# Designs tried in a protein design chat: VHH binders against B box and SPRY domain-containing protein (Bspry). Part 15

Target 1, 197 residues: B box and SPRY domain-containing protein (Bspry), of Mus musculus (Mouse) (q80yw5r259to455)
Amino acid sequence: SPLLTQLWAASVLGSLSGVEEVLIDERTVSPLLHLSEDRRTLTFIAKKSKVCSDEPERFDHWPNALAATAFQTGLHAWIVNVKHSCAYKVGVASDQLPRKGSGNDCRLGHNAFSWVFSRYDQEFCFSHNGYHEPLPLLRCPAQLGMLLDLQAGELVFYEPASGTVLHIHRASFPQVLFPVFAVADQLISIVRGPLAT
Key: E = the ipSAE of ESMFold2; O = the ipSAE of OpenDDE; V2 = 0.75 times the mean of E and O plus 0.25 times the DockQ between their complexes.

## First folded at step 6 (VHH; framework vhh_7mjh_2)

Design v6 (from t45 with S31R Y58W; at its last look DockQ between E and O 0.31; V2 from the best seeds 0.00; counts 0 for: pae E 4.9 > 2)
Fold by OpenDDE, look of step 6:
Structure v6 (fold): chain B 197 residues (1-197), chain A 123 residues (1-123)
Amino acid sequence: as target 1 above (197 residues)
Amino acid sequence: EVQLVESGGGLVQPGGSLRLSCAASGFTFSRYAMSWVRQAPGKGLEWIGRIYSGGSTWYNPSLKSLVTISRDNSKNTLYLQMNSLRAEDTATYYCARDTGEWYDSSPEYFDYWGQGTTVTVSS
């Protein structure tokens, strides 16, 4: 029931004292992306930066980046400001996600190691393992919230402003997940959360 | 059949302006993001910019100040306004229909192309 889903999300959100402080791991940032000094904003750059070091953790083709800290247990919530981009992916990825290459194995939502909410123009979908479920959104969200319950095996995408649940994915997630990001125009930014206690 | 037909190319003096058009047919134009791409003689493809179905635009940073992309969905037409043209802007300009996730001018990111219109900037 959509209503039950929304109620569940509301309950979960209500139980959270705040959103997770998520920072981007600079080592993973694609050469197509610029990372802000505060490690929260990814800006798409049309030309690959030559300055990027070649770390094994770095995505080298797709405009991807991972958060610095993995989630292993508990309930996690973070928010991404996506109002400036018409081409982005946000969600989670396992540490098994390959970093190097132009294939679908590194393309978020096109492999078994990533679960993402995707926007391109007016099309929204949830993508995992090459399956793309259309999301019939009435409007473009300015912000996307993610709720991850690893124990329950639930990933929820919601619009923070309205509390509207956009999508719920249930699966047996791997033990280690990272927030993952991609942007192919303009920029996206992680909303600053309170300091983790 | 999907067709894209560019027009408006020609000879222009340095510092001049030019407006290119791309007439689209054979598909619901208003539902697709569109891009302009150019190719200078002896060079590779260079992506110029994109306009989404909703009218928002994104440009190649190197060209942003010189170009404006717009669309008229009622006329199924894409436009490229170019100002302050330089000799290095001499190229064949193509309109292309965007496909899904895209971040460069690789042909696989576009499913249809126009035949191109040539712009020559010369004194």
Scores: ipSAE 0.628, ipTM 0.834, lowest interface PAE 0.8, mean pLDDT 90
Fold by ESMFold2, look of step 6:
Structure v6 (fold): chain B 197 residues (1-197), chain A 123 residues (1-123)
Amino acid sequence: as target 1 above (197 residues)
Amino acid sequence: EVQLVESGGGLVQPGGSLRLSCAASGFTFSRYAMSWVRQAPGKGLEWIGRIYSGGSTWYNPSLKSLVTISRDNSKNTLYLQMNSLRAEDTATYYCARDTGEWYDSSPEYFDYWGQGTTVTVSS
């Protein structure tokens, strides 16, 4: 029942007007990205950064990063400001997502370890395991909200300003999921939760 | 009608520099990623790089030190600056409208192509 699901999601989004504190794990940040001091903003820099130190958790080819926060049970929500970027991916990834190499195993949306909302200029997709579902958005969202319900096995992408549900994906998720990010144009920023200063 | 027209090719001596242009019409240029691709005589297509509508660039790693891609959205024009040219840079250079991501250079991502401009590097 798509309409009932949309109404349920809107009701949950209204109840979750606040968001969780999600911060980027600096150890995971690709050399193609710069991480702000507050660990919320990823900026694409198109050249290797000084963070080329040997770090097992660092993505070394794709412009990816993981959050430090892991989700194992329950209902979680976070928001990313995407207004400045025309090329990004945001979503969730398993702790089994490989970090090293140029193959699809580290490429978000092209493997069984990652589930992402993707933008490439005016084209939007939801991607998982090499399957890409076009999302016919009328406008480019300025903010992108994510709601993860691990009990129901649902990942929801929504626009916070309007409450509009952009996409719902249902799956049997791995027990441990991290927010995951990629940016190939300008920057994206995690929106502070209401409890943060 | 989407049209892409390359210009600025010609004969250049080794060590020289050349700037290619691609004039775009028939679509909202500022909303699309663009790529440069070249084809040397007797060889296949070689992707040079792409530039997103916001100006971020991704290059073929083997060519990154040799080229710079830029765009002027107010003039609907894509540019390729090439420096320190060598004989192996002799090729036909094409601009293309691009729907691909990052390093993915599969030709299926280029939905419109120009006719190309020829660069010859000879001493």
Scores: ipSAE 0.059, ipTM 0.491, lowest interface PAE 4.9, mean pLDDT 84
ESMFold2 (binder alone), look of step 6: mean pLDDT 84; pTM 0.845

## First folded at step 7 (VHH; framework vhh_7mjh_2)

Design w1 (from v1 with S56N N60D; at its last look DockQ between E and O 0.44; V2 from the best seeds 0.67)
Fold by ESMFold2, look of step 7:
Order: C-alpha cells, then structure tokens, then sequence
Structure w1 (fold): chain B 197 residues (1-197), chain A 123 residues (1-123)
C-alpha cells in the first residue's frame, strides 16, 4: 500500500542497509549451489559439486543457504533479485533448521523452522510448517522485498518497484531468525543497498 | 478435460535415435512445466527431465548427454529427443504435467499423465 511504502521508505533511509545486513554465509551453502565471490549470488548447478566439506552448518541435500547475520529484534529489510529464476524460495528460518538429510525437516516451508515465499514455474505460494498458501500474483516479480518486524510479529513480502504488498504473515516468531534462500533454476541475487520502495 | 497423449515409440536398433511427442489438450500448455518419465519392464518409475514454461531444462545426470527435451507451445506439444539408444533404454515413456511443489518432488505427485508410448531397443 501507499502507507506501507511510506513507512518502508522512512525506516530504510534512517536505520537499515541491505548491503550490511544480508550476505550469504558460505558455510551453509548447499553443494547444489555456487556462491559468487561477493557472497550475494546463488546459482543452481543441478549436480552436486565435488567440493569436499564436512561443515556442520552446510545443507547437504536441498539447494538452500542462509545469510550470515541473524535477526533478534527490531525491523529488518532486504531485497532479492529473482528475475532470472522460476524456481526459488526466500524468507526466514530459525537457527534450529536442520542442515542434513532429504526429509521435510530441511525442506524450506515444510517444517516449523522456515517461512518462505516460493515460486515453482508460474505458481507462487507462501509456505510454513507444511501449509502452502497459494498467492495469485498477476505477474512474476523481478525483485522481492522482505520486511521483518519482530516487534509486530510480521513478515512482509512486497515488490519494491511498485510498493505492492504481495503477502503478510503474522506469527509469534522465534527469537533468532536468518534470511534463508533456495534456488533450483538459474540464479538469485541479494540486492546491494540502498533500497527503493 | 486434461489429456496428454504420447506418440513416436517403436522398435529401434542400438545406437539409433528417436523423437517422442506428447500432445497436450484441455489446459493452457504454455503456462506449465512438463516432465518425461520412463518405466523399464519390471522396474520403477525413472524421472528423465523437466522443461519449465519458459524453456529451461533440467535432466537426470545419468541421461543428460543422451536426451533433449523441447516444447512447441504453438502446437501444445512436448518432445523428447533420444540419441545413442541402448538396450537399457527399453521402457514405456510417459509425459506428465509437472506441478510438484518443488523441483525434487516425486513423480507420483505430477497431476496428469499420458498413457505412455513403448520404446524397444533390440539387443
């Protein structure tokens, strides 16, 4: 909405930087993904890399990654360029999200530890705890903005170019949340600040 | 009524090539991802590959060099080109509308299937 766009702009200009808040934690990156040198771009490589790593934080089956910075309080915002991908998930996950295995406990949106906006081809949904709410978008967004308000208990997905709110999820979030990402077609990139709404 | 009809199967010699077709009707074909799946006699389903509505393709790694999936949205038709066929490629080949929640969904969750077309590669 116009009001949410105005509140968003005021909050971002005064207190937040997408660049400083959100970079990918290379220790978490699935072997199905390549992470760019600047830690902002995840590319799906469709077959597991032969990189040998026993990092306990690394997702080993699903093409997931976490950001390096956790959020515990306050208002946080970041934007992901999704124009090149028709298969992705973006949102937040708790530090309790398991890293290993092919089960639903590591599959974003299929467990109590992850909350994601997801796209599969031309279909969009919001997913948490195995519940998938279809989102009837009129067009495929090129960028997705996330706004996490831990005081209000809200996670907002919006389109930065228009200021259009795509979905709002209200919940009692756990105290430690990370931005979380998955990509299974081409690539997604975290947008460098400053942000526009 | 959603329908998928495969054609183009038959007998081929080892080393040969074959193109399978899947004619789609009853839905807006250009808006959906599609997959090819095969089942050899006495074996389970084996996913071959997928093509998204925008044309990007992904394949089972063991088959990637041997198959090509394409689509012609103006003819509502999905294709599977197979080259260098081997006896182990003998199977019934199915096209399916790929509506899994995620890229690694089991083929059993694809929502519409063709009746299949049989390919026999003689040893």
Amino acid sequence: as target 1 above (197 residues)
Amino acid sequence: EVQLVESGGGLVQPGGSLRLSCAASGFTFSRYAMSWVRQAPGKGLEWIGRIYSGGNTYYDPSLKSLVTISRDNSKNTLYLQMNSLRAEDTATYYCARDRGEWYDSSPEYFDYWGQGTTVTVSS
Scores: ipSAE 0.729, ipTM 0.864, lowest interface PAE 0.8, mean pLDDT 86
Fold by OpenDDE, look of step 7:
Parts: sequence; C-alpha cells; structure tokens
Structure w1 (fold): chain B 197 residues (1-197), chain A 123 residues (1-123)
Amino acid sequence: as target 1 above (197 residues)
Amino acid sequence: EVQLVESGGGLVQPGGSLRLSCAASGFTFSRYAMSWVRQAPGKGLEWIGRIYSGGNTYYDPSLKSLVTISRDNSKNTLYLQMNSLRAEDTATYYCARDRGEWYDSSPEYFDYWGQGTTVTVSS
C-alpha cells in the first residue's frame, strides 16, 4: 500500500535524529562540475575546467563527486534537491570506485561500486553494476531522500515531500560507503539537515 | 532507419540571425533528447546545447545568450535559433540524438547525427 510505505518512511524519518550534514569532498569533484563555497551545490559546467588540480581522488571524466564523509555503520539519511536538473545520479558508492577514466568502471550505476537513482529526461531508474531497473514515476521528484541502513543492508530512495518510497535496494554493502553525486544538467544541491537543536 | 537531416545553413553577415532545422525520421522523435553540435574549420567538435523530450533546454554557458533550441514533436523537427552571429560562429552544425547521460560533443555520446549544415559568418 502506498499509504503504508509513506507511513513507514515518515516513521523512519521521524525516528532519525536528523538528516545528516553531507558535504562534498572538493578533491573528488570532476572538472565538469563547479562546487559551491558551502560544498553543497554541484553545477554542471559542460566543459572541463582547466583549473582543476590533479588529485588522485578527483574524477577526471564523468561529472561525479563524492561526499567528504564516509558511512561505515548505522543509519544515515540525506536529501538532495534535484528540481533543476533533468540529468543526475544520486546514491552511494564504495571507496573502491575508480576515479580516473571514461569507462564504465567510473560511470555511476555501471559498476559494482555504486548504487544510484538515475534520471535522464523522463527516464528514471535504479542502477547498479550495469543493471538498470526502471522506476515508473508518476512525476519528477523535486527532492530525493536517501536512507541507508548499513546493518540491514538497505538503501531507500524516497520523495521527502510526500514520504513516498520510490525504490528499495537490498544488498551486502561494503564497509565504507560515500554519498555520491553526478549531474549533467544545471545543478543539484544537498539539503541542509535540521540543525541539531 | 534513423535519419537526421540538417538545413538552413548559409552565408550570413556579422550581427545577423539564422535558424537551423533538423528533420528527424526513423524513430519516435518525441521520446529522445536532442543536441546541437558544431565544428569550426580546423577545430574540434563543440557541444552547443540540448533539448529534452519535454522541452527543457540546457546550453553551453558560453553560447547560452546566442542560441535557442526548440523542437516541434508534431513535425519531428529540431531547431537552432542563432542571433548576433559572429565570425567565430562559422562552422558546420550538426543535430544529434543523445544516448542518455552524455555531456559533451564526443561522437560516442550520440548514437545518431546528421550530415551537418554549414554556416558562414562573413562581411
């Protein structure tokens, strides 16, 4: 029941001490992306920047970026504003995700090291290891919420505004996961979690 | 068979405007994002912009002010309106069908494109 899934999402979200503050690791940001000063907004720049430092952690081809903080245990939640983009990927990636190259090994959702919700135009899917599961969404999400339970081995994508669960993926995740992002149109932004009062 | 045929190219004076068309056939045009790409003489391919199936557009920031991409799905036609043309806009212009999440003008990022139409900006 859609209602039950919504209630479940609401319950889970309510039990969470809060949405985590996720910031982008500037060292990983592709030369195709601009990172905001607050390290929350990735803007696609269509042309590779010549000013990017050559760091081993930096993606050099795909418009990818990783969060600065890894998840190793527990329950994690973050939200990404995607309303401005028609081409993006959001989810999680292992620290084993290669950074250099134009191959599928660095392409999110096309390797064993990434699990992502993907949009391109009107197509939505969950992608992992080259398998793409279509998601028949009725509308384009303005925001995407991620819930990661490393102990349970569950990754949940949901729409924060409605609490609707969009997809649940169960897997034996590696010990170290990072929130991962890609955008090839306009921008996406990590939503600030509620200030821990 | 998928076909893309560009038209509308020609000689134009600096400051002039030109509208290019791309007629698509052999596939459900309305379901695909389309891009315009150009190649100036002696230069590499340059991505101009794309239009998604729903009509949303995204442009190269350096060209955004000079170009408008539109489409008429009922006519299976893609358009590129160019204004305030300069000599540096002289190029062969190609329409291309996007494969998906691709983001530059590399041939591998498009599954089909036309033969191109040439635009020459000269006084």
Scores: ipSAE 0.778, ipTM 0.890, lowest interface PAE 0.7, mean pLDDT 91
ESMFold2 (binder alone), look of step 7: mean pLDDT 85; pTM 0.862

Design w2 (from t52 with S31R E99R Y104H; at its last look DockQ between E and O 0.43; V2 from the best seeds 0.00; counts 0 for: pae E 2.9 > 2)
Fold by OpenDDE, look of step 7:
Structure w2 (fold): chain B 197 residues (1-197), chain A 123 residues (1-123)
Amino acid sequence: as target 1 above (197 residues)
Amino acid sequence: EVQLVESGGGLVQPGGSLRLSCAASGFTFSRYAMSWVRQAPGKGLEWIGRIYSGGSTYYNPSLKSLVTISRDNSKNTLYLQMNSLRAEDTATYYCARDRGYDWHPSGDYFDYWGQGTTVTVSS
């Protein structure tokens, strides 16, 4: 039941009063991306920035970025504003995700180290390890919420405005996960949690 | 067979305008995002912009003010309107079908290209 799903999402979200604020790790930000000063907004710049430092943590090809916060236990939730982008990926990635290279190893959803909700144009899918599960969305979400339950091994994508669950993925996740982001047009922005204000 | 055929290139004076066309065939045009890319003599590929199937556009920030991308799905045609052309805009212009949303200057994120049409901006 859609109602039950919404209620579930609402109840889970209501219990997440202690969720840590998610910020982008600037060290990981691809040279194709600009990171805002508040470390919440990733803007696609279409050209590789010359000012990017060569750090081992930095993605060098794909327009990817990782959050600074690592999740190892517990229930986590964050929201990304994606209303301005028709090309993005959001989800989680293992610390084992390679950073350097143009191959699928570094491409979110195309390797074993990332689990992402993906939009490209009118296509929505959940992607992991090169498998892409189409998501028949009725409308484009303006915001995407992620719920990660590491104990239960569940990753939930939902639309915050409606509480509608868009996809649930169950897996044995690795020990360390990071929120992961990619954008290839305009920008995406992490929504500040209510507790951070 | 997928085919992309650019047209509309030529000689134009500085400050002039030009509209390029790309005729697509061999695939369901309306289902694909399309991009324009250019290559100036002796330079690498430069991505100009993208238009999604629904008509939404995203442009290279460096070129946004000078270009407009549009499409007519009923005609399987992609367009690039360029205004206020400068000598630096001299290049071969390519239409390309997007393979995915990721882009690299090497052009490896496009699966099909046209033959290109040359634009020369000169007084």
Scores: ipSAE 0.749, ipTM 0.871, lowest interface PAE 0.7, mean pLDDT 91
Fold by ESMFold2, look of step 7:
Order: C-alpha cells, then sequence, then structure tokens
Structure w2 (fold): chain B 197 residues (1-197), chain A 123 residues (1-123)
C-alpha cells in the first residue's frame, strides 16, 4: 500500500510540472528502427535503413535505441505507450553499454549494462545480466510506467492506468543511466506527460 | 507433446506457386509466434519470416517480395505462400515455434521444429 500511495503522489506532482522529458537520441537508433520527428516513437522496419553505419553511438545489430537524457541522481519517471507492440524491451542502460556487434554485450537484458522489462508475444519478463525473471501478467499493459529512484537503488515497472506495480528491481546502479528501448514489432511511443500550462 | 507437421512440398516449375501448410498440435497455437525457415542443399539455415499470435508478420528482407506467411488460429495451421519460384528456392522448408527473446533474425530462438517438407524447383 505505501508503494501505491507513492505512485499516486508522483503522478499528481508530475502532472503539474515535473514529468521527465524523455526523447530518443537519434545518434543511437538502430538501422532496424525508424524514429519519428518528435523523437518519441520508434517503429520497427525489419530491414536495415540506409543510415551511415559509421556513427559510433549507433546500435548496428540489435533494434535498440537510447534516450538523449541520462540520469545520475534523484527520482525519475517516464511512461511508454506499448499497446501496439507485442515485442519490445524498455528499461535503463549504463553509458558503458556497447553499441556494435551481434553478441550478448549489446543485447538488452543479456549483459551487466542493461535492465529491461521485456515482452515477446504473450510472454513477459524482467531481464538483467542474462537472468530472466518471468512476470505472469494477467493482461497485456497498454502503457508501461517506469520509476527510477537512484538514491534508493530501485527501478519500478508499473501500469499507470491502475497504479499496479508489475515489478520492482533493487540494485546498486552505475553512475550514469539512460532510458533504453528495443522494438521488434510495430511501434512504441514515449508518452508526453500532462503540462501545467 | 508439441508437434509441427509440414505439408504441401513437391516438384514445381520455375515461375510457379506453392502453398505450404504446418499443422500444429499439443499446445495453444493461438498464443505463440511462428516462423518459417528453409535450408537449401549444402547450405545453412535461412530464416524466412515470423508471424506473431496477433497476425503481424516480418520477413527476411531478401525474401519479402516472394513469400507471404499467414495463420488460421481456429484450425491450428500456419501457411507459407511462395510465388514466382526459382531454382534457388529449392530447399527443405520447416515451420518452428518461435520463443525468441532474441528479436533479431540472425539470433532467433525456436524451441520446436517440424520435420520439414521438401520443395524442388526444376526447369
Amino acid sequence: as target 1 above (197 residues)
Amino acid sequence: EVQLVESGGGLVQPGGSLRLSCAASGFTFSRYAMSWVRQAPGKGLEWIGRIYSGGSTYYNPSLKSLVTISRDNSKNTLYLQMNSLRAEDTATYYCARDRGYDWHPSGDYFDYWGQGTTVTVSS
């Protein structure tokens, strides 16, 4: 119950002023993805695009992307609309996450640099460092909320519509974390929070 | 016991069409993604495409104009329609149940496979 109260309080405060602006860093976007002009929507295109592969920050094999803003301290929240995709990963990654290659070192959830909630068709899990914890969800979420408390070392996945906590991961996180995304079906979109204006 | 049984293979003329079927049993077919994979004589496995339980399809880019994957969840059947067949399409064609946490075509995870059906395209 205290967690539910915390989530509702954060939602009210965020709606007035402080919801994080999370935008995709176009330099990181895999050639398997299309990034919308507002930098909030990633669409899986299944065929590598014609983008230059020489960009050092670009993922070149896995359909990954990073957000532009990193988190170093404090409490952060963002929401992703996932209703259109049955194959995605969302979470956080270290700035040390490699960008190039087909190995597990760039594959989200299969290395020490990434912590993700993943969906593959009807199956959900939380993944980090090659450990995959099944999440027996009764229904597929339309939106997925993330709450990162860097002081407490907590990453929370929740469903905004109901306030239901889907998973909590506790860890000593690296100094610098980015929101991270992967899409292998249709699209996902970062939700712009309500503005106080 | 999970079983996948392909059918519809055979001899076909260049330029012709063929529809392969995969009958599924022993699991709730409508809840699983499925893939088609082929293996030409003396070559490695080549992923053809995937269809998710909801009907979304993705194809190997080199094959996307030649194939269509569909499914009938009420009949527990997966289909592969192939058109404008060429000699290089001669292969054994497999259906596979797709559990791929590895979402990239080169690293897909398939936990059950059919025995395959052979397609021969000869002039």
Scores: ipSAE 0.351, ipTM 0.674, lowest interface PAE 2.9, mean pLDDT 84
ESMFold2 (binder alone), look of step 7: mean pLDDT 84; pTM 0.845

Design w3 (from u2 with T99R Y103S Y109S; at its last look DockQ between E and O 0.45; V2 from the best seeds 0.58)
Fold by ESMFold2, look of step 7:
Structure w3 (fold): chain B 197 residues (1-197), chain A 126 residues (1-126)
Amino acid sequence: as target 1 above (197 residues)
Amino acid sequence: EVQLVESGGGLVQPGGSLRLSCAASGFTFSRYAMSWVRQAPGKGLEWIGRIYSGGSTYYNPSLKSLVTISRDNSKNTLYLQMNSLRAEDTATYYCARDRGEYSDFWSGSPDYFDYWGQGTTVTVSS
């Protein structure tokens, strides 16, 4: 099944036709973030917004957001433009990821509910459950592609421009996963798929 | 060896301004985020702000109207401009190399600062 993931990665790397439409769930967006009207761009605000409604699904401390798209089976790919940010996390999270509080339970990569590619300035790592694997990248990617194979239990991070696989994580994933994001510098944008929503 | 050396501290009148400098050596300064931190006598550490290698800045909300952080990567120097100083700004001011995960943007955890300067003391006369 790693072989099948490689074939899927090669297909996605060679075209954009396999890239899904992923939109941010506005109800989850931290008050530290502004969400664009097309629900694709998250911009970091260094002060909590006062315009956010009381919402049970909203992250209230960490600058996180979830996508509305749920993945339960199959093979999925999406791309995030990260060229404008030097502090972000992107990956997947379980529907069980807590929303409230300043603890590690809501901090992406520091709990069992989230799996993220993380950038802090010029440092990159993959993080899950408090385990941080440094990724000594030769260059900063402008775009990050994610490829999730739920049957094979693989999450792949790749650079669309070069076709380079940056990291592969193999795990037994929970049944329901959402794309997840954090931004602590400037902005990141989900790349529009072939069909507008 | 990594070295961070602060300068520019001293006595200043209330309402005055100071610019602190932090000279960096022993590492590629232009590749690292940097933070300023202060400690008033008898108090804990207070994070002032952070500047990423690319120049983006983020500040402690309590201090953002009083301070500006900048860097000159060609001179390996970090700066802290402070304005409208008050007696409560009397403290030792430290620069630090910031290698932590950025998720405590406003609190700045010292656990993520791997090298510190010796500090420079600013005294605002009462």
Scores: ipSAE 0.513, ipTM 0.771, lowest interface PAE 1.8, mean pLDDT 85
Fold by OpenDDE, look of step 7:
Structure w3 (fold): chain B 197 residues (1-197), chain A 126 residues (1-126)
Amino acid sequence: as target 1 above (197 residues)
Amino acid sequence: EVQLVESGGGLVQPGGSLRLSCAASGFTFSRYAMSWVRQAPGKGLEWIGRIYSGGSTYYNPSLKSLVTISRDNSKNTLYLQMNSLRAEDTATYYCARDRGEYSDFWSGSPDYFDYWGQGTTVTVSS
């Protein structure tokens, strides 16, 4: 809906100034990933690092990472630069998402605790609880924007450059959600948001 | 039936080059990302790199400087060019079809690929 797109665009523009900066929680970062010093860039290393600590919060198999800050109420927005990767997942996950193991319980989009936009090669989909909804994108987005309205129970994926809404998911989200990331090719980077004044 | 057949392996001297081929059949080759994997004697599987359907490539960082993966969709063929070969590159080389999801991609388990070739052996020795 053009109206919906406009509304969300307006919402994004209006809320951007008040949106907290999203940083990666280093404790959650998979040994398959390298986290930049500024805690914004995840690089797939294709080999498990031996130097990562064994925290309970750390993903140990899948190339996943969580943001450090949870969302509990309100409207939240963040953007991820994905132009360098042909294999990534971005979205949100609950704190109930298991961290250890190679099963679907830890695989983003394959469990009840994660909601993600997924790319692999030319395939795009929205994934949740093992259901994969194909997204017929005309082109590969260089950046992905997420809008999360916990009150409304809406998660929106959009292309920031065009303002095009790519997908809207409505659900009864849990009280606590984290931005979640996965990359298995090159790197993805969280775009720096305005500092909350 | 899906088939992958590797060829081009053999004996090569250190510092030499070798080009491997993988002939694919039984599926729409152009729609799938493909990977090369190798297994050295007594060692586990090591992922070398992948090429997506559109031709974009991603390599194991440890091998990036030594390998080039390409494909010819018109011939249903995957290629692996290897340069400056060392004794440590002695292995059986496999072409494998990616399952189609990034999370199904990993070198640690054969389960991350849905189809494999029989492999072609490369021996680097003086």
Scores: ipSAE 0.745, ipTM 0.872, lowest interface PAE 0.7, mean pLDDT 90
ESMFold2 (binder alone), look of step 7: mean pLDDT 83; pTM 0.845

Design w4 (at its last look DockQ between E and O 0.53; V2 from the best seeds 0.61)
Fold by OpenDDE, look of step 7:
Structure w4 (fold): chain B 197 residues (1-197), chain A 122 residues (1-122)
Amino acid sequence: as target 1 above (197 residues)
Amino acid sequence: EVQLVESGGGLVQPGGSLRLSCAASGFTFSRYAMSWVRQAPGKGLEWIGRIYSGGSTYYNPSLKSLVTISRDNSKNTLYLQMNSLRAEDTATYYCARDRGEWYDSPEYFDYWGQGTTVTVSS
């Protein structure tokens, strides 16, 4: 029931002290992306930057980036502003996600190491291990919220403005997960969490 | 069979404008994002920009000020308006159907037109 899912989301969100502060690991940022100084905004630059240093952690082909902070336990929530992009992926990835190469092993949602909400044009899907589940959204979300419960093994995608749950994925997640991001036009931006007092 | 046919190329003077067309057939045009790509003589492919099915566009930042991509889904036609043309814009221009997240390599387009040649010369 849509109502039940909404209620569930509301209950989970209500139990959260706030949105978690997530920052991008600059070392992982693809040469196709520009990272803002505040480490929250990824901008697609459509051409590989020559200035990009070669770190083993850096994606070298796909326009991917990982968050700096790994999740190992507990409940986590973050929000990404995606209103400017018609081509993006957001979700979580294992530390086992390969960084180098043009193959599906590095392509988010096309390998066993990533779980992502994907938009391309008017198509929305949840992608994992090469399986793409269409999401029949009525409208394009301006923001996407992620709720990750590692103990329960649940990843929830929701629209923050309405509280509508867009998708729930249940799995036995690996021990270490990172928020993961990809954008292939314009930009996406992580919404700032509350300042830890 | 999917077909893309470019037209509108030709000789134009520096500072001139040109509008290219790409007629699409063999697929539901309105459901696909489309791109324009060009290749100058002796150079590699350069991605120009993309238009999504809904009409939103994204351009190569280096060319954004010079080009406008549009589409008429009722006519199954993609357009590229170019203004203030320079000699450096001399190239064969291709329309292509988008297929992935990476747009500056031929492998990320599933279908191409034959191209139309634009020559900018005084």
Scores: ipSAE 0.776, ipTM 0.884, lowest interface PAE 0.7, mean pLDDT 91
Fold by ESMFold2, look of step 7:
Structure w4 (fold): chain B 197 residues (1-197), chain A 122 residues (1-122)
Amino acid sequence: as target 1 above (197 residues)
Amino acid sequence: EVQLVESGGGLVQPGGSLRLSCAASGFTFSRYAMSWVRQAPGKGLEWIGRIYSGGSTYYNPSLKSLVTISRDNSKNTLYLQMNSLRAEDTATYYCARDRGEWYDSPEYFDYWGQGTTVTVSS
């Protein structure tokens, strides 16, 4: 299909470009998470760190983080290594996503500000606005690719190794979207682009 | 029909150890995360810990050194080993099928056992 061909073309072009790097915004990282020095790996600590400053942008209850990279137009792709975790969420969130509190407004997939592919143990869902669409995957993906096409209003989740599309969500997205992450088991890592060092 | 049945509660002296069991039926136990929760008399619920289907565990930090959660998927059984028990550990202990994403959020547990009572006294 033209979208699948575009996915592979975008991945090749992204490796040649190298300038649009997806990195975690350290100011957003929940105290339940440790962020690696290269800002690509989030590790679930299961005990809130007392050394984190009270940043306005920091999630304080849910084990969430945002990327520093913002998307406003066009076609964007990034990949997350998820092979070590059985409890995570990955997707996009608007800049309006609240950061503080234990309510659903900060819980990824349970509000109008976040759209996520979610794994909890052996259950997979796509979640947005409190609606959870079960995804009956035959096996646990080791990597998740995301493709955001703001022209078409599509968010695509795919498995890079096989090229298999796992889910497509169509929506009228807000103007500013960030890659968003949550992890509640072990770790997840943003895959470095071919030209990034 | 989902059923969770706790057992192994009873009277134990301070400093003692106890192992609780939770027998599961009516669902594919090996595919679900499970949690232990306790409630002291007249108090609120306190989450003890979670075990994922693959065996990864996470504990309430205040209890981590005192408890160990394990499971035997072939026997559909969840376990809670408690050591160095104190009077403050007197409570009803529940197992629950865990649908939560936050380690101390019992509102996300969809099925609960009836509980087993542990009394720590001298």
Scores: ipSAE 0.491, ipTM 0.752, lowest interface PAE 1.8, mean pLDDT 85
ESMFold2 (binder alone), look of step 7: mean pLDDT 84; pTM 0.849

